# Designs tried in a protein design chat: VHH binders against Acidic fibroblast growth factor intracellular-binding protein (FIBP). Part 24

Target 1, 363 residues: Acidic fibroblast growth factor intracellular-binding protein (FIBP), of Homo sapiens (Human) (o43427)
Amino acid sequence: TSELDIFVGNTTLIDEDVYRLWLDGYSVTDAVALRVRSGILEQTGATAAVLQSDTMDHYRTFHMLERLLHAPPKLLHQLIFQIPPSRQALLIERYYAFDEAFVREVLGKKLSKGTKKDLDDISTKTGITLKSCRRQFDNFKRVFKVVEEMRGSLVDNIQQHFLLSDRLARDYAAIVFFANNRFETGKKKLQYLSFGDFAFCAELMIQNWTLGAVGEAPTDPDSQMDDMDMDLDKEFLQDLKELKVLVADKDLLDLHKSLVCTALRGKLGVFSEMEANFKNLSRGLVNVAAKLTHNKDVRDLFVDLVEKFVEPCRSDHWPLSDVRFFLNQYSASVHSLDGFRHQALWDRYMGTLRGCLLRLYHD
Below, E stands for the ipSAE of ESMFold2; O stands for the ipSAE of OpenDDE; V2 stands for 0.75 times the mean of E and O plus 0.25 times the DockQ between their complexes.

## First folded at step 13 (VHH; framework vhh_7b18_3)

Design k7 (from k1 with Y102S Y103F L105Y; at its last look DockQ between E and O 0.01; V2 from the best seeds 0.00; counts 0 for: pae E 20.0 > 2, placed apart)
Fold by OpenDDE, look of step 13:
Structure k7 (fold): chain B 363 residues (1-363), chain A 123 residues (1-123)
Amino acid sequence: as target 1 above (363 residues)
Amino acid sequence: QVQLVETGGGLVQPGGSLRLSCAASGFTFSDYWMGWARQVPGKGLEWVSYISSGGYTEYQDSVKGRFTISRDNAKSTVYLQMNSLKPEDTAVYYCARDSLESFDYSGWSFDYWGQGTQVTVSS
């Protein structure tokens, strides 16, 4: 009679509120105080002593779980804690969730160089506890280290290895992508942008401007394992220099202007301004492409976009709808230019850039 | 929160006229293309007309020459003047905002809609 030791494993009770307090980096004492302030004693009839004991027990549990949360699949396969799958997902999702204010401070920075001092400064600036900052930063680093060694879809890899929601995985993909490419996001001119704005742009770039975007895996085994979704397509970036002809050739520029103006006449509220500034705007957009050919200048992409396009349009009080319409026609009209041979390149560039610019164009 | 509120619908005889109004709130009205769509019971939503920020207008072929779309940015309102109404124009008319997200050259992508106003053309 094989006594099936039904390990009636005690379902690990996880209080979500206490978990939040723990994730936010509060000490047990502070957490208890916060819970008391919330009226929990009155609601439950519990004593302060019971509350303290309860909070402490949860903190102990979370501390033990934290090691498993560093490798979420281990949480699923472990036999120590009896945690329902839905709660496992919650634990993982919340653990890897981050504060928008925090990520804006670290976005685009090298994740390996985070000093305690830097985190202290961020903590002070944002009001986020140092412990929480550290957790979030470590999570970014952890994800980066894991996925940098992987081929394929960045988002898929993150989802597979960390079991995050699609949304959160995409966010982390953006963080990793920005860190890898070292995009400057901290400039004053970019302060109006949210993480969501950058994440949106990252998604477009990952989809369209990385090696993974080019369906044909280079069959050359010796090609240095460039992280297909983390790295920008170098060949593509180099080819962007060919777009200079659109502004360097006077005939092409004039023709392009004519086509766009013809198409947009009577359609834009700011048509006169657009017509007057067409050459400057076009030069700006094409020059951004030209700069991308230099690895050192890639970091300035967002600043350049804001300075060369967003700010000029804002200064002339372009409505967003006009910006969209302009960018559509600006991009499309190139297909009508006789002698321009780089249409595919243009489409790949402007398809992404248009989306980014529209996202960046807000108050 | 984005809100679109349609008014001006009703019952009219064939050949009659109606003027629909849509009051917009919760966003910068002047930054968006606006339009009208209609839905006949049992049929899909179809666009009727749209207007750009600059006043450029387009119309469905079935309403060309009869309907006129206009906007007042100061009042955050878009209008649809409907003349020479036909029984075939009977539908719920919706005010809609362009999403500004899609690069679709096909012209119109809606992200927000009003509750609609019933237009009935019947003898």
Scores: ipSAE 0.014, ipTM 0.249, lowest interface PAE 8.4, mean pLDDT 89
Fold by ESMFold2, look of step 13:
Structure k7 (fold): chain B 363 residues (1-363), chain A 123 residues (1-123)
Amino acid sequence: as target 1 above (363 residues)
Amino acid sequence: QVQLVETGGGLVQPGGSLRLSCAASGFTFSDYWMGWARQVPGKGLEWVSYISSGGYTEYQDSVKGRFTISRDNAKSTVYLQMNSLKPEDTAVYYCARDSLESFDYSGWSFDYWGQGTQVTVSS
């Protein structure tokens, strides 16, 4: 087969399986053992000595290429290695790929700080090799360092500077966004959530709660009027305290409850539970908004959402469809409150929060 | 704690032989590439040879054919057999562990070094 050519020591040949073993942190010896167990000697007719030499040649090549992988445009434009463009894209994409178990352990933590002990602990807990943990963490730090002072689309900046696929760039955007804003994700109550659940919420927050999410309509359709970055919009966060009137003013709270109950009577299986708990649920969601403005080392947004909304609704056995009906009507009924002055703020807050709550509720 | 301890240096006449040994401790020896570097008086530090975890060897051109690096994973020891020694080989020889987490252009990035052993070749 064409794969036999990889045993002749050509430094321009890239075997995807050997690259994966190198990225996963296996020694040459262990990688050879794994390749032998795969049946490659029987398939190719090669000797064990040829396989070991080939594996070593690949590892040497990968070791030489690694600094170019830290700055992917340099790999694309360098003249030293004759690597086809499709193989260059593969090398880059796989170098920056990460394990969900690893990212889940570091999500929301400060990327500018980490100790060898912390990575050892994660390696032990997850079964991922220490070398792979270190590579993945260093990749997160590298991407963060490049984009933390840039303006404009976070996803586009990551794609431009690291040449990653759209999917992987979106994942890195979520990772750096969580690290920059320090959302807590590791508490016991949150362990049922995947990285994908948090990344979905991050994408909504990047889209709607950063400085680039507001402003007047563009006057030039080919220009960007607002700079997006990974920072939450500070004026928006400060304004969120104004939502407290919805639960502090008895008349507004009672009217809001009445409007939601009128709209949902006969439509929820859990109507009695919703009616009895409305004021507590509303206070929970409004108080979450007020806590976002606090300058904290770690934000408890997801802990609070789970404690104040997800757990009560699960305890009362709400099906997801009833959660959706409630959140839609809970949000929409505020528009009928003549005494409430912060309608645009509410829409911006609840437009994202509703999506996050629905994602957090079931999987 | 990582420790590398060199032995086997000394005075030898041109054309003679020496065998350097490096006893390693504090890490999983069989996972690491190991090497030798030397500090020639007035010339700074230069690499001499390395041996991979899989047993493959490389040598600086000036020593190829005269020096042989080897390892014994059971004893956590790396060796440098030095034959046909020349006055130009006079140096302090250091055992070193290759860092797999970093890389330079030559492919060697040693992160731990021994104390060194003096090799002197003179008539």
Scores: ipSAE 0.000, ipTM 0.123, lowest interface PAE 20.0, mean pLDDT 82
ESMFold2 (binder alone), look of step 13: mean pLDDT 82; pTM 0.831

Design k8 (from k1 with S30D G54K Y102T; at its last look DockQ between E and O 0.01; V2 from the best seeds 0.00; counts 0 for: pae E 21.5 > 2, placed apart)
Fold by ESMFold2, look of step 13:
Structure k8 (fold): chain B 363 residues (1-363), chain A 123 residues (1-123)
Amino acid sequence: as target 1 above (363 residues)
Amino acid sequence: QVQLVETGGGLVQPGGSLRLSCAASGFTFDDYWMGWARQVPGKGLEWVSYISSKGYTEYQDSVKGRFTISRDNAKSTVYLQMNSLKPEDTAVYYCARDSLETYDLSGWSFDYWGQGTQVTVSS
């Protein structure tokens, strides 16, 4: 085929540095200029004309390969004779890599045609070329489309269909999970957080708060239980209203506070601040749970956690160790509350929320 | 509760123009992406155009350059200006709201539709 003939002639044209320039969205002219500034003419003895021709030949090869990079298993099979497996893995991994500044601007947003003008604005704001922004966004969309209705592990499905490293596949799982659930990440209160902070929380939520977390196979073909890792477990979210008793029943609230204060007296540097603010902190965390019935309130989860827990604790200058001590005892002490009937629900909620709050609590 | 009401359809000669309007109520209009779709006789439903909450627009290839979607958030209204109309543009045109709860990268997932307005382009 003409595609195979090109690969036979092009296996020696794959230069990692030129590939990076192409992925970053530089024109041939700009890429040549950057290569000249790097000293390559002095290193190799080449003329500028030779460098331009070499760069153009690489760009043509990469444009031909790009269609295969959109479906990486096709690249593996069609290029067996032309590109070694380790080089194929490099091409795939780098094609799907993304910039922190870019992903932070789009995290949780709808992955649709409607964001193309937004990509122009993001390019201007971040300094990342528009072509690179479009490549990164299109990669997010492509992965999402492939896995959106698949059962099983998001990470495994992404690895299988896109041949990405474990770390990059986990990052993509977080990206598509956020896009599917439309979590708000762009508010000023959240700007101190990295993509890695959100991805850590996404991994916990995927593991514990999705339909995949319950692990049940469908018994009814019309069941709404077919979506496992992409969708939050709506029944779980609906049940979270039952946690409101922890703050609506004054005896339970007072007993919970007493148990936590008894366990932490003499052990917490911010004990006085914690004791004074316990009921407000507990109301904040429990009211976040009770609101998650509505999709709009799910979108504001991170804003709410920062407002209701992280900001108050920062205002009182809690060290991270005290936050950890508090969250551990706050969670564990509920198991000692006579009259509370929702221990499994609480554990599922707070098991994930503790990890997220500890990750969100930093500068 | 959610209501979308289209107006402005009618009979037009080839090369003519029409402006469709869609009055929206029962939801926070500014937060939603809006679109137009059309049901062409014998072909079923196809998307025509959409506009994001921030005003980004996109068009099906067959109408690009001839149709213009716009929105007036103060009036909760979406418009479709249709110029250089052709007989193949004959269809029932629907205003639609994009669903925030569903996600379909290959096309739009609309959760609420208007009653539709007939556009007929003929001599």
Scores: ipSAE 0.000, ipTM 0.123, lowest interface PAE 19.1, mean pLDDT 82
Fold by OpenDDE, look of step 13:
Structure k8 (fold): chain B 363 residues (1-363), chain A 123 residues (1-123)
Amino acid sequence: as target 1 above (363 residues)
Amino acid sequence: QVQLVETGGGLVQPGGSLRLSCAASGFTFDDYWMGWARQVPGKGLEWVSYISSKGYTEYQDSVKGRFTISRDNAKSTVYLQMNSLKPEDTAVYYCARDSLETYDLSGWSFDYWGQGTQVTVSS
């Protein structure tokens, strides 16, 4: 009879409110003060001393747990703390959660180059405590370092190794993807965009423009080091130069315009504006593709999209519905162009771009 | 050349107070975190406090509640107000510049030091 010594270990009590305070980077003293202000003493009948002791005990526990939170699977397998699975999940999820204001400040920047000054500046700008900023930044770095060495789905890898929700894993995938490709997100023209907007675009790009999207393992031995979901498909990017023919060949451009105009006549409220600006819009979209062939210019993708397409359409007061109709028809009409040989390339490019543009186009 | 010059040290009785000052020159003061370290005779150098460019402060546990670090960017000066001094606080105190490298907030990474100022707490 193997006496399963059920070590009825004392269930670790986790106060979510105190955990939040800890995550937000408040000292024990400040946390106690905040709790007092919230009326907890009146509600519970506890003394200030008890509250301080309680807060301190939680902070000690959280500090001990933090090492495990750096590797969430260890939290699940550890025997020191008796934490129910649901609470484990909560601890992990909240630990890796981040402030939108913070991520917008660091999105697209190299995670390895963050300075103390930078974090201090961000903290001051956003009102987020420096400790919280540090935690969030370190989390980004940690996830990046782990997944950069892994092949396969970025989201899956993040979920597997950090046990995050699907939503949070996708968010981190976006953060990693932007950091890896160094997309510029901090320019003034992009300030109206939320992290969600960028994350949406990242998801599309990861799905369609990375090596993982093509499902074919790069046969090039030298490409073995490339993370399939983190890196843009270099061959694809290089091939994008072939799309220039759509605007360089006058006949193709005119035919494309004709097809789009014919299809959209009577359907768009801004038809006249669209017709008048078709060549410019097309040139803009195709030139963005051409620019992506240069690694140094990839960083400017979002700025270019806003400048070359979003702003012009906004200036002409395009409703979102018209933008959608236009982009759909603009993309589809290329299939009817005789002599255009790069339809698959076009579809891969515009399939993602259309989605991104629609997301970037805020009413 | 980076220069850090400490002043304000001296002899004080237990329970007394001192204010140390550090005049910095030779670099863009506002860009750097600053701090204080001390060396007790026969012991290694230990960090005491540091302050960010924007005023975030950290203290060693042994000095928390007693010492206050501050800075005046216009004067390129860092201060350490030391209250309730104890004999254990007797040391050479050094003003230090913190490096611009990515940092763990739990530690210090100073790259330049002053000549130090002697603080003696004795009855």
Scores: ipSAE 0.428, ipTM 0.782, lowest interface PAE 1.4, mean pLDDT 90
ESMFold2 (binder alone), look of step 13: mean pLDDT 81; pTM 0.821
ESMFold2, look of step 15: ipSAE 0.000; ipTM 0.130
ESMFold2 (binder alone), look of step 15: mean pLDDT 82; pTM 0.827
OpenDDE, look of step 15: ipSAE 0.420; ipTM 0.794

Design k9 (from k1 with Y102D D104S L105Y S106R; at its last look DockQ between E and O 0.00; V2 from the best seeds 0.00; counts 0 for: pae E 21.0 > 2, placed apart)
Fold by ESMFold2, look of step 13:
Structure k9 (fold): chain B 363 residues (1-363), chain A 123 residues (1-123)
Amino acid sequence: as target 1 above (363 residues)
Amino acid sequence: QVQLVETGGGLVQPGGSLRLSCAASGFTFSDYWMGWARQVPGKGLEWVSYISSGGYTEYQDSVKGRFTISRDNAKSTVYLQMNSLKPEDTAVYYCARDSLEDYSYRGWSFDYWGQGTQVTVSS
């Protein structure tokens, strides 16, 4: 036969709707039933037997492709499947996509562990099929294992090795960062937070609280971040205990309060509540810093931020604008404390913490 | 029970052609992918070609353009048309049914095999 006939006839079948059903964990039988109920037989004039055959052919193709999807560069360079580049990108991106409800159940947990029982429980709780839960968990684990030994930008490494979009690579960076540092996210007090809330905070911490010295981006949450590793900067964390002077030295605490209150008088709707609670709020934020000197206490970071800052402000009904005014002035006023000697450390700590607190505060 | 019976092997000169047939029974043929594999003397088993239930085909690089796999669902039969045969194509050729369950390193998993048919290409 001609080379053109053979070339044209070798293109791999890809139906996006069938791929989604396969990723969601439906059997061939259930997928066919769902496709029949959609009216596809009426729309196409196909028989039920043809639809079942087509669905099964797609499932076999996806099943054969799955090993390559575990190592996406292999998909680009293999010769067994003739898949156009745009469809390769689609297959990869959707394979690594995840459900909000699923990631929220596993965020911060060890990725080296996971049993059928744990995933069964999550499947029951969320309504996501067990097969989909297993795929998503295995994807998180696979990405973590590849990048845990790599130096350089976490996001870039994920993009290069898994060929994911920037957005999805940033999400995976947050997932592996949380897993590496074992941040607690499942406490009752944290249930109002989405994955997006935690991911936003992770991006700030990756950029500003890790060992990323070269190419450092501003603490602005809109900036592109480069990360040298997944580990928090241990020297930075140990130095944070020096910030205790802001609340242990009565003169500094009183002066800090005075500067903030003077700047915000007449500008805050909750000024009286802020003035009455200033020392408690400041002790909370500074004590969070002092606890970070021990790796074991890092796990409670988000619990502490919610308990020490978010909950008090919520109980006094602070609008988000007042939270922003307070945090801006609280952070900036330390520069006017003549007896304070840790300005760079403070800026690094509060630059990130302010962004996190504003994101965690859902008024 | 599942049966796969190959026919059509034999001796042929280089550049010649053979058509292998595989009659299948004991299962719903139209639901399964089918394939051909070969055992080259002194080497392990290697895949040659497969065909989906819907007619999608794939080929090993060494046989692309020379071999054509096809199926007749009404006759529960899969075929391998082998053209421009070379001495390196000498092997025992097996018809195989692809498993619907797959976690194999090669991207497919054959669960039932025929008895094999000898193809010999020599001057």
Scores: ipSAE 0.000, ipTM 0.108, lowest interface PAE 21.0, mean pLDDT 81
Fold by OpenDDE, look of step 13:
Structure k9 (fold): chain B 363 residues (1-363), chain A 123 residues (1-123)
Amino acid sequence: as target 1 above (363 residues)
Amino acid sequence: QVQLVETGGGLVQPGGSLRLSCAASGFTFSDYWMGWARQVPGKGLEWVSYISSGGYTEYQDSVKGRFTISRDNAKSTVYLQMNSLKPEDTAVYYCARDSLEDYSYRGWSFDYWGQGTQVTVSS
């Protein structure tokens, strides 16, 4: 009778509060101090010594777990620690969670350039501990390196390999996408934007402007199988130059204006302003498309959108509803332009741009 | 497929009258606002008049008192009665459908246009 010594391994106790302190980069000493301040001794009747020991034990455990958290599937399959699935999920999710203030400082930058000095500066600026900054940065880099080698859905790949929630996976997809395309997000004019705003835009772009969006396998064997969801569709970007005709051809521009104005009469509070600025707004939007044809200029997309559209509308005090109506009609009216041959291209461009602009249009 | 076909255009003397018709098909006509726009050669398209599904009408100032827009839902047709025509009214006249998409205000937002009908007012 082979006594299967069911090593009922002691369930690893994970204190979420201590885990949070660890993730935030506090030393054991600082963590203990914070716990004391929270009134835990009074609540539990524990001594300071016990608290110190408890905190230290947790920190040791977390340190040992960290290597597994770098590859979350390993955490699930390992036999060293007896951790319930729900706690595993919590450990993973919180480990890869990030501070918005931190991600805004690094969003769009090369993830390879996270110098100690850079992180120190960010730490100082944000008040986030250096250790936490390092963890978060390393997480971004780790995810980027893993998914850059993968084909298919960026979000799915992240979820599969890092076992993150859908929300967090989408956030990381945005981070990776911005890093890959080097979008400038740090300019003063963009400071009013949250990570959520950028993430929203990233999602739209990933869905509509990447190679993965077109579903057609690149027929050109020589096209370096770039990660379909990380890279913008180069052909699409190049084709955007064809949209210039909408502002270069005076007849088209005038007709477009007329159509939009006719359609929006009585529907906009800022109709007069819209009419007066239509050409400028249209030129702005079309010129943004034209700039996207140049790889070096893609980085300025958000700045350009803010400068060429958001700020002008804000300056004229457009309500969001009017912006929405305008963009809807502006986009749709192109379908009525005789001689315009690039309707599909326009729809692909404006479908994304519309969403982005609406998201970017806030105080 | 949505189709709008304009008829009734032609040559008329100043002070004369024309009645334009627009036959609509491919959609539930009674649910949509309809309108007329015109374009002078070399100029942009300008709205002339629109009519709601319920019969509410609006006119451009230049045609107020002279033009009357109406509709027959049973025939899926919108009309533009043009009286006291002036040389300045010379244009291609287009029938247009108002889009129901993402619109909450009174007025009209067109999504489809006809081929247009030429109206020429000349002595």
Scores: ipSAE 0.006, ipTM 0.185, lowest interface PAE 9.8, mean pLDDT 89
ESMFold2 (binder alone), look of step 13: mean pLDDT 82; pTM 0.825

